# Ledger of designs, part 11: VHH binders against Probable cyclic pyranopterin monophosphate synthase (moaC)

Target 1, 244 residues: Probable cyclic pyranopterin monophosphate synthase (moaC), of Pyrobaculum aerophilum (q8zyf8)
Amino acid sequence: MIVDISKKPDVFRYARASANADVKKCNTAVAAKAATVASRYLPFLHPLPLSATAWCKDGKFYVEGIAHWQTGVEMDVLFGVLVGLLGSGAVKIENLRVEIKQKQTTPPIIENVNTSEAPITREGDLVASAYGRMKVVNLDIVKNPVEKGHPIYAAQTAAALNAKRLCELLGGPCPSVQHFKIEIITSDSVEVRTFIKARDITPAPEALFSAGVALLTIWDMIKKYEKDENGQYPYTYISELHLD
Below, E stands for the ipSAE of ESMFold2; O stands for the ipSAE of ESMFold2 at other seeds; V2 stands for 0.75 times the mean of E and O plus 0.25 times the DockQ between their complexes.

## First folded at step 3 (VHH)

Design k08 (from p05 with L57Y S103D S104D G105S; framework vhh_podentamig1)
Fold by ESMFold2-Fast, scan of step 3:
Structure k08 (fold): chain B 244 residues (1-244), chain A 119 residues (1-119)
Amino acid sequence: as target 1 above (244 residues)
Amino acid sequence: EVQLVESGGGLVQPGRSLTLSCAASGFTFSNYPYGWYRQAPGKQRELVAAIESGSTYYADSVKGRFTISRDNAKNSIYLQMNSLRPEDTALYYCARGPDYYEDDSFDYWGQGTQVTVSS
């Protein structure tokens, strides 16, 4: 379900997310755009008027966002980092996390950065597999239904529905997807493997994207149990996401 | 004013049972999820049980021994603790979670009630 937010306070909401990745270019325009439309891809997010900015510094990719709205923006900026890195050619992403989130009555200051845009080239095999791992505090919550439904089943569905939609965000040709499968397992963390087959161009970015969507969907569904006493996420993050 | 008041703590021997109660006032009780946290001497607070609409959570250390429940008519939350162990010794806090439709953490806490499990 999309949770009823009508009783939530209408205040300024801010978040900054980051990840480590070795990329030659920083596709900030794609990251900012993705953050503003994250609710079209993550099934339980609310649409909201988000202003987003992205930048790269010291081996990290950042997205920050603000909205005066009735919901937090941390999932939106996390999605922005994921898509921005994929649009920057990343094949390995580490430590995708929320650095800070805040709500306040006065408008926050947001960093403005020059936007850049570079198309991703699609070279590689017509089959791709990706692996992702997410560290969580409350692993038992992932295994059972919560208010929004069962996290694993929702994640599998969200990944499958979105497996062929990354090109809407990156631009360029869309792979003609012929097969998609996903496996989610819980060990000491949440692990995801995706496999995708396309007829015409490599679906490697889609394999990474669908794994990331699955993990972010789980995070969104369990997030109230993952926050510390200050409403932050010191222990919840996607530790790795890479092609097999 | 949001207020949560815990009661029912005390000194008990290992293997016994204890029920904690939390009385809530100053807001519409039925709109919120609730949790029980504990803080052992020298340790950080940890979530041991939570109740949200039709679902419950329990930490691995208490699963099968503790039961959380709520009574909307009485504006109260309960924690039934069975088969108590010395490692359950802690100050237990009742916490109000975000409104059912909020995405934030548990944000209001009671004063706590001490549970000591000792022979």
Scores: ipSAE 0.006, ipTM 0.292, lowest interface PAE 9.7, mean pLDDT 84

Design k10 (framework vhh_gocatamig_d2)
Fold by ESMFold2-Fast, scan of step 3:
Structure k10 (fold): chain B 244 residues (1-244), chain A 119 residues (1-119)
Amino acid sequence: as target 1 above (244 residues)
Amino acid sequence: EVQLVESGGGLVQPGGSLTLSCAASGFTFSDNALAWYRQAPGKKRELVAGIESGGSTVYMDSVKGRFTISRDNAKNSVYLQMNSLRAEDTAVYYCATGDYYDEDYFDYWGQGTLVTVSS
């Protein structure tokens, strides 16, 4: 389910997410756009009016977001980083994490950063596989239903749906998907493997995207139990996501 | 101001039972999630059980089938019924709740109640 937030007060919600960037040029416009529409892709996120900004610095890709609303924005900015890196041509993403989240009654100060973007070409094999790993504190919670549903089953469904939708965010042609499968394993962490086949253009970005969506869906569903006394994520992050 | 007060801890023999209670004040109890955490000597604090405003529950695997979390909105209380207690359940047990402004966040904690399972 989508959790009932109707009794929560409107306050300023702020978050910043980051990941290691192994890209030639950062597609910040795609990242900012993705953050504002994350609820259309992650099944249990609330739609909300988000202002988002993205930038790259010192080998890292950042997205920050702010909303005056009844729920936090950390999943929205995490989604922005994921899509921004994919739109920047990343084939390997490391340490996707929430750096900070805050709530306050006064507007936070945000600096506007905006760089030019370049379109990404879709060259490569018509078959792709991706692997992702997420570190969590409460692994037992992943294996069982929570208030939003069963994390693993929800993640499998979200991944399959989203394997066909990355082109809505990146622009350009959509791969004609012929086959998609996903496997989720709980070991000492949450592990995901995806496989996708397309008829016409490489689905490599979709393999990465669907794996990332699966992990973010699980994170969103268990996030209450992953926060410390200050509402931060000291040990929860996606440690690796790469083409296999 | 939010306040959580735990009670019901004590010394019990292996195989015994205890019921922990947490009395809450300073917020609209029926709107909040509550959880029980525990911390054994020399170990990290871990989630034992949680209950949402709508009644959905979660449990750590090692207590599933032995412990039951419940809430009573009329009494502003949450409970942890612990059955078939084992030495490994020895810990300080903490009641926690999320801020009224963020139900996805456990930011208020009680002082804890000690449970000792020993012969």
Scores: ipSAE 0.083, ipTM 0.542, lowest interface PAE 6.3, mean pLDDT 85

Design k12 (framework vhh_podentamig1; at its last look DockQ between E and O 0.49; V2 from the best seeds 0.00; counts 0 for: pae O 7.5 > 2, framework grips, unsure alone 63.5 < 65)
Fold by ESMFold2-Fast, scan of step 3:
Structure k12 (fold): chain B 244 residues (1-244), chain A 118 residues (1-118)
Amino acid sequence: as target 1 above (244 residues)
Amino acid sequence: EVQLVESGGGLVQPGRSLTLSCAASGRTFSSYDYGWYRQAPGKQRELVAAIYSGSTLYADSVKGRFTISRDNAKNSIYLQMNSLRPEDTALYYCAAFDSYDELTFDYWGQGTQVTVSS
């Protein structure tokens, strides 16, 4: 379910997310746009008015977001980093994490501004596989229904739906998806494998995107139990996400 | 606002039982979801049980041995721990949650020590 936040106060909510990735161009516009519409893609996120900015520095991709609303923005900025990196041509993403989240009565100061949009290109095979791994504290909670539903089943459904929708964020033609499958395993972490076939253009970005969406859906569903006493995520992060 | 005070911890032999109690003060007790967490020295704090909206959730390591319950008339949350094992030794914390996404109205107790040894 989408949890009832109607009794919660409107305060300023801030978050910054980052990931390591080796990209030649930083597609900040796609990242910022994705963060603002994350609730259209992650099934249990609340829609909210978000201001987001993105930047690259020292081998990391960053997104920060601010909203004056009744819920936090950490999942929105995480989604922004994921999509921004895919829009920047990343085929390997490491350590996608929330660096900080805050709530306060006064508006936060924005330090970074989006400067440009970099186009992406697609060339590759008509089949693709991706692998993702997420570290969590409460691994057994992933295997059990929580109030929002069953994390694994929700992640499988969200991934399948979103395997067809990345082109809405990146622009350009959508791959004509002919086959999609996903496997989610709990080991010492949450592991996801995706496989996708398309008729006409490479679905490699979609393989990565669907794996990332699955992991973010699980994170969103269990995040109440993953926060420390300061509301931070010291041990929850997507450690790797890559093709093959 | 709610304040949480745990009690019922102590030293207990393996195979025995303990009941932890969490007393909540504040007039909005029924508005919160509640959970029990534990933290062993040098380990991460982990959820052991939660109670929300007519449902319960348990960590696999305690499922079938621990039972979480609440008494709204007494503003109290309980953790019944059966068949205790040495690996259950930890500081146990009671927590109250208003949100899945925020720390708004999230509150933590100071913790109560449970030691399972001979």
Scores: ipSAE 0.117, ipTM 0.611, lowest interface PAE 6.8, mean pLDDT 85
Fold by ESMFold2 at other seeds, look of step 4:
Structure k12 (fold): chain B 244 residues (1-244), chain A 118 residues (1-118)
Amino acid sequence: as target 1 above (244 residues)
Amino acid sequence: EVQLVESGGGLVQPGRSLTLSCAASGRTFSSYDYGWYRQAPGKQRELVAAIYSGSTLYADSVKGRFTISRDNAKNSIYLQMNSLRPEDTALYYCAAFDSYDELTFDYWGQGTQVTVSS
């Protein structure tokens, strides 16, 4: 009798995400760590035993992750790229996307790589705003309640809660947030604008972070409809995320 | 895991109607949400209509003309297509979605061709 292992509750899950950004150094340690704790920040992710690594090459930043679990890891590694780039000083991020996700019955082989870490640098004004745009195939779903709730309202809440939490991931002093505003609109894409004011240090990284969290929350909530026949996201990605 | 078989496609004059059917077999029919997608030559696949959690969703281009429905007794999903236009010409796919997104991919049929000749 040949045992059907395709129905086992846990399988090995792999994903790799990337984005383009022009940074002088790559904070890959922060990226890998952020991926492992992404479920603390993206409200619908379950905790899972993720192993993650990060690197940069030729103007791109990468995070890959592996877990033996029932849920995929693509949102976790996307979050890792976002945080890693913010920890690397990025003020403009392009094409944050899932390059590939895989379901495997045997462990993938990943060789450990050297990681780097640098203190976060906070340059900018005490008032910051950010803009983000996400391409999706099924814009109409974003406008309607889904199984997990209403994507726009959930994203607004997740962004607001996260506006003061980036320093948990990057270290150093946290901005004393005095005001946060977010606007999410759907046109030919999902667009987000964030505005944040702090009393003491620039919240510019938090403006980007909260915008990214909003878009990733929406992505996570609609992802079952965004996948193609092979379970990939060829047309769903965050095309731009930058300070104003 | 579920097998999906589409039927009901064909050549139709503009302004006429067509009903697509999708028969589902395998795992229980009620454990999935369902949708119709289409892909025209040279274009990316797009969602046409979905039926989920007691709700329906339609692409703006088909609102008011197309209706998705499900028949749990026959394990079937239908797409009623009224007032057809040449722009509706495409290969139409039935898809089943895991309601809780516990799987990494969806189940798809092979598609049925709809051609609206002007």
Scores: ipSAE 0.029, ipTM 0.514, lowest interface PAE 7.5, mean pLDDT 84
Fold by ESMFold2, look of step 4:
Structure k12 (fold): chain B 244 residues (1-244), chain A 118 residues (1-118)
Amino acid sequence: as target 1 above (244 residues)
Amino acid sequence: EVQLVESGGGLVQPGRSLTLSCAASGRTFSSYDYGWYRQAPGKQRELVAAIYSGSTLYADSVKGRFTISRDNAKNSIYLQMNSLRPEDTALYYCAAFDSYDELTFDYWGQGTQVTVSS
């Protein structure tokens, strides 16, 4: 279920997300664009008119976003970090998290997005596998239906659809997916493994993307139970996301 | 804004029962979903049970022993805790969730202590 927000007022919304990754070049244009369209990929997000900025500092990739709208922007900026890192060639991502989210403390972000695109580089075989791990406080609710649906089944579906859609965000030729498999396990954390076979073009970025989308879909569906009393996520984050 | 007040905690022997209650005041009671959380010393706060739109959800460690319920006439939420174990010892919190707003309007009570000991 996409929650009914028809009665909510517009307020200024801000969030900043980050992750660690070893990349040679930061594709900040891809990250900012991806954040603005995240609702097309994470199935339960409401569309909103996001302004987003991305940057790298000290081995971390950041995205922040501002909207004057009915819903918060933390899932949108998390998605921006994920896609930005994949567009930067990352094969290992650590500690993808919300650093802060706020209402009504919004500085303006005015972006003139440069439409010059950096070429993406695809490295890997025509068979790819990825692993992701997300820390959550309330592991048991992941295994059960919640208000929005069943988190695991929703994540499996979102990942399968998105396995074919990363190139919409990065540009260039799309892999012809011949097989996709996903396994989600709840242990001391939420773990995901994805497996993709493709023709002609390596699906390595898509393996990572679909794993990330699965975890972000679960996060979005359980997030009201994960917040602390200040509305933050001190214990909920994607700790690892990497190729096998 | 909604205010939540928990009560019903105390010291109890293993195998016995307690009922926790959470009185809600302020805005329309029916606009929120509700949950019970607990926190043992040195551990993270964890969800025990939640009640929302015609459904309930329980942590595996309490299924079959605990029951969450709500009484709209009394603006109250309850946690019936049966067959208590020493591992259930914790500070128990009632929380309200805005079903339509997932940002900064979640409300918490002050907590009520449950101690299960001989």
Scores: ipSAE 0.217, ipTM 0.645, lowest interface PAE 5.8, mean pLDDT 85
ESMFold2 (binder alone), look of step 4: mean pLDDT 80; pTM 0.807

Design m01 (framework vhh_gocatamig_d2)
Fold by ESMFold2-Fast, scan of step 3:
Structure m01 (fold): chain B 244 residues (1-244), chain A 119 residues (1-119)
Amino acid sequence: as target 1 above (244 residues)
Amino acid sequence: EVQLVESGGGLVQPGGSLTLSCAASGFTFDDYPLAWYRQAPGKKRELVAGITRGGSTVYMDSVKGRFTISRDNAKNSVYLQMNSLRAEDTAVYYCARTVYEYKGSLDYWGQGTLVTVSS
């Protein structure tokens, strides 16, 4: 279910997300655009008018976002970091997290201007596998239906639906996907593995993207149970996401 | 010290346009972001539009596509071009020098200029 927010107040919602990655480009325009359209890819997100900016500094990729709306923007900026890193050529992402989120009557002013890079050129095998791990506070919640539905089933479906759609965000050619599968297991964390086969160009970015979409879908569905008393996420983050 | 002086408010009909100006003094204008806020009767003060030193802008959803914020560093001025005005845009509009930080604290406000959208 998309949760009814109609009775929540319109206030300024701010969030900043970051991740560690070794990238040769800093494709901030792709990141900012992805954040504004995250609700088209993550099935339970509300569409909202988001202003977003991105930057790279000291081995980290950042996205911040502001909206005057009835819901928070943390999932939108997390999605922006994920897609921005993939658009910057990342094959290994660490510690994708929300650094801060705030409700304000007076939001900050966005300082940075986003820059566009040429689309990533693809080379590599026509088959790719990705692995992701997400730390959560309440692992048992992941295994059972919540208000929005069953987290694991929803994540598998969202990943499959979105396995072919990363090129809409990155630009450049789309791989002709021939096969996709995903496995999600709970251990001491939420673990995801994806496998994807394409006919013509490497689907390695799509393997990473579908794993990230699965984990972000679970995070979004359980986030009510993951927040501390200040509405922050001190213990929930995607600790690793990489090609196998 | 820091002073912000708004002008350009007035009575305008629905669908009309109006340009607000804010003249700044007492600080190095080029080094600071500026913003326009408004306060309607019975409402809290809210951000309408902001502009950074680098020219990046932010807008409240209800004014996107209708309002444009700009700055002229040579004149130490910031502007709010308001098009397709609606009755709900009626408010006192304030120019503010904002802090760069995401904590949302503001340093200084102007005295305000009244915009009334009505016949």
Scores: ipSAE 0.000, ipTM 0.162, lowest interface PAE 14.8, mean pLDDT 83

Design m02 (framework vhh_8h63_2)
Fold by ESMFold2-Fast, scan of step 3:
Structure m02 (fold): chain B 244 residues (1-244), chain A 119 residues (1-119)
Amino acid sequence: as target 1 above (244 residues)
Amino acid sequence: ELQLVESGGGLVQAGGSLTVSCAASGFTFDDYAMGWSRQAPGKERELVAGITRGGSTYYADTVKGRFTISRDNAKNTLYLQMNSLKPEDTAMYYCARTVYEYKGSLDYWGQGTQVTVSG
């Protein structure tokens, strides 16, 4: 379900997310745009008026966002980092995490910078596999239904739907997907592996995207059990996401 | 020693344009969000524009669409381009540094530069 937030206060909601990545150039425009439309891709996220910006510094990709709204924006900025890195040609992403999230009654200094960039050009094999790993506080929460539904089953469905949709965010042609499968296992962490086959263009970004969407869907569904007393994520993060 | 030195103020006719600048020294400029505030005689100081390390901008409703804040990290300089100026924009304009982008908290202010709009 999409949780009822109608009784929550309208306050300024801020978050910044980051990940380590080795990329030659940063597609910050795609990252900022993706953050603003994350609710179209993550099934239980609330739509909201988000101002977002992205930047790269010292081998890290950052997205920050703010909304005057009734819910937090941490999942939106995490999604922005994921998509921004994929739009930057990343094949390996490490330590995708929420650096900070806050709420306050006074407006922080932030405004969306709308920039446009050329569509991504794709080259590579017509099959791809990706692996992702996410650290969580308690794996038993992941294995059972929560308020929003069953995390693993929801993640599998979200990943399959989104395996066909990354091109909406990156621009350029969409791969004609012929086959998609996903496996999610709980060991000492949440592990996901995706496999995708396309007819016409490489689905390597889609393999990474669907794995990331699966992990972010689980994070969103269990996030109230992951926060500390200050509303921060001291333990939860996606430690690795890469092509096999 | 931390310094913010504003310049570029002056007298301008209503409907005109003016750019004020702020030269920063004594700290690593690109590690901080920066802003512009103003104070007219008998009024409280207001934050009119802010810019984060990453380039995200904020504008007060009173100036949105007319003012543009920008920064040049290579030159340690902050700018405020003011277009379609109104007599109500007459104020001392202050450059400010903040350590908390999410709070909009400004922790240091320059000496200011006077902008006077006639008309």
Scores: ipSAE 0.000, ipTM 0.173, lowest interface PAE 15.2, mean pLDDT 84

Design m03 (framework vhh_8h63_2)
Fold by ESMFold2-Fast, scan of step 3:
Structure m03 (fold): chain B 244 residues (1-244), chain A 119 residues (1-119)
Amino acid sequence: as target 1 above (244 residues)
Amino acid sequence: ELQLVESGGGLVQAGGSLTVSCAASGFTFDDYVMGWSRQAPGKERELVAGIVSGGSTYYADTVKGRFTISRDNAKNTLYLQMNSLKPEDTAMYYCARTIYEYSGDFDYWGQGTQVTVSG
């Protein structure tokens, strides 16, 4: 279910997310755009008017967002970092995390900063596999239904529905997907593996995207149980996401 | 040594404008959220504005639409432009930094600069 937020007050909501990645370009425009439309891809996220800014510094990719709304924006900025890195050519992402989130009185809405990027081409194998790992406080919560539904089943469904939609965010050609599968395992962490086959162009970015969508869907569904007493995430993060 | 040094305070008439500045040194300025707080005699300290490294801003309702916070990461300098000043804006203004939040829980403050609005 999409949780009823109609009784929550409109207050300033702020969050900043980051990840480590070695990229030659910093595609800030794609990151900012993705953050504003994250609810179209993560099934339990509420749509909201988000202003987002992205930047790169010292091997890290950052997205921050603000909204005057009834819900937090941490999942929106996490999604922005994920998609921004994929749009920047990242094949290995480490430590995707929420650095901070805050509630405050009403702020001004900021304009996002757009950076023009040259068209990119997709060269590579027509078969791709990705691996992701997420650290969580309590794995037992992931394994069983919560208020929004069963995290693993929701993640599998979200990943499958979004397996071919990354090109909507990056622009350019969409792979002609012929096969997609996903496996989610909970041992000492949440682990995901995706496999995707295409006819015409490499689906490697889609393999990474689908794995990331699955992990972020689980995070969004269990986030209530992952926060510390200050509402922060000291323990929850996506430690690795890479092509096999 | 970590330092935050405020300047630009002074006496202004109601309806006037003033810009205060903060020079930061001894840390990587770009890695911190910066803010301005103020304290009038006998009152609690109030956070009036905050700005993250990327430029996103926050304002208290008391100053929204009148004050503008900005930063110059190349010069390690924070600014607060104050327009349409009111007598109730009279206070000592402090530059502040925090690594993870700018909502009143700061880890370091400067010595402050006094702003007095007559009217």
Scores: ipSAE 0.000, ipTM 0.134, lowest interface PAE 18.0, mean pLDDT 82

Design m04 (framework vhh_7zox_3)
Fold by ESMFold2-Fast, scan of step 3:
Structure m04 (fold): chain B 244 residues (1-244), chain A 119 residues (1-119)
Amino acid sequence: as target 1 above (244 residues)
Amino acid sequence: DVQLVESGGGLVQPGGSLRLSCVASGFTFDDYAMGWVRQAPGKGLEWVSDITRGGSTGYADSVKGRFAISRDNAKNTLYLQMNRLKPEDTAVYYCARTVYEYKGSLDYAGQGTQVTVSS
């Protein structure tokens, strides 16, 4: 079930997410757009009116968001970074994290930066595998049902249902998916592997996307157990996400 | 208070049939696309079938021609008719709700019902 948010104050919510990126050009327009529609892809995320901005600086990809709403926007901006990097041709993403989240009675000032678009290339094998790893404070919570359901089962379902939908966000060609597999393992961290086969074009971005969706679904479901005294995430992040 | 309650699972011999049902409550059932996903022992989740608000259906290749998904909006109930069952169909089957305008985004799943196909 969706958690009751009725008692949360309706104030300005701000968050900024980032990840290390080895990309030649940043697709910031796709990132900002993805952040505003993240609830269409993450099953337990509440829809909300979000303003988002994305930029690249010093080898990092950033998305920040603001909403006057009852819930935080950290999952929305994390999703924006993920999709923005995939739309920028990233095959390896490191340290996807929330840098800061805040509640304010006065709107935060959002930096105006130029949005840019990069061509999306679809060359490669018709079979792709991706690996992702997420560091969490409390692995025991991931292994068992929480209020919203079982994190692993929900993540596997969300990944499978969304595996072929990345093209809706990137605006390019959609692979004809023939087969999808996902495996989630809890060791000293949460690990995910995806395998996807397509008929016509490489599903490599979709393999990365589905792995990211699985990890973000788990993060969203366990996030109340991951926050510190200030409501921040000093220890929770996706440390790596790459093609096998 | 959204609730999805599956039933109809059990032990059946190869070649047999089972009909799964999922009773929905706490929301307007006919406003949502619905589906079935399954998890076999030691394996990940596999999408089985879905049905839109308008009645359009989709099926995994592994079950196409053997399974039929349907819905009864007057009874707030989703069904999966499973025919010619194989040992490979052994799994926990989950009923799932999606937001129809957010196709493919799952927002609720039931507790699941066990289907075992064995002699």
Scores: ipSAE 0.000, ipTM 0.100, lowest interface PAE 21.8, mean pLDDT 82

Design m05 (framework vhh_podentamig1)
Fold by ESMFold2-Fast, scan of step 3:
Structure m05 (fold): chain B 244 residues (1-244), chain A 118 residues (1-118)
Amino acid sequence: as target 1 above (244 residues)
Amino acid sequence: EVQLVESGGGLVQPGRSLTLSCAASGFTFDDYAYGWYRQAPGKQRELVAAITYGSTLYADSVKGRFTISRDNAKNSIYLQMNSLRPEDTALYYCAKVEYRTSGYLDYWGQGTQVTVSS
């Protein structure tokens, strides 16, 4: 496994990610926080100083980020959208994608928004299953080892390690996870299914989080093969993520 | 610091409906989950329904018949009970739901009696 960024230019990096969601609150504080600490949860993501802002508009949840660094910030803002939606009570996430990413010498304008934070405080079922699907251009890369390792095996490990850690981002007590299972299938897209059992509270947010972490880990590992000639992701996105 | 007061109970015939109300006082109403519990004579208290800001949960015995809702502007929780059955007869309690196992609650009201009889 080789992870090297030494030849990448140290310039301003900008990205904005979005997803469709029907939520009653827009937990922008959790989203922004998650974006700044995404490298603690995605195994091949480099830590960097990131300024992040989140907002909701027209049925979509947005996160944008800027850093002066050697790597792009698209995975950081995607992670922010995922966690922000889970912290806002979402049980269904659609079209999680990168709207735009840029590198430039002049910093872009970042809009300021009011933030609100609400805990998840629900009793419920002690088992949960989640399903996620990611559209990619190059499925052959997903199926085989790349320089950072095998995308599927890395995703399985990242999901398992992080299944218990969503509570660190959202606040509140962590579920006592008893069983965790993940299945990743590649046919015309990347499909992930997770199953979690916990003894004390519903692990539904954790099932969704684990599926999302798996998909983002794969995306991060294959991302250089998914970009177009302008460095954008016109075809790569998480089309659906929901409870089974 | 949440205080809860239930109302809306009464005597009703099978197949009819009732709406229970729970009025809360306290300065953080929006930040908490709330639930309705019931206790029939000689039986343990059971969770009927719970609501957060983004989701609802129902006991299997009432799923499809009862609807829980909240009005944050009025600091109130409601339980709409349709197609009532004699086995729904119980004292109904409103409670703040903690991030804990089922039946673990911080605050309980006095309860409101619902009697379903022919």
Scores: ipSAE 0.000, ipTM 0.098, lowest interface PAE 19.0, mean pLDDT 77

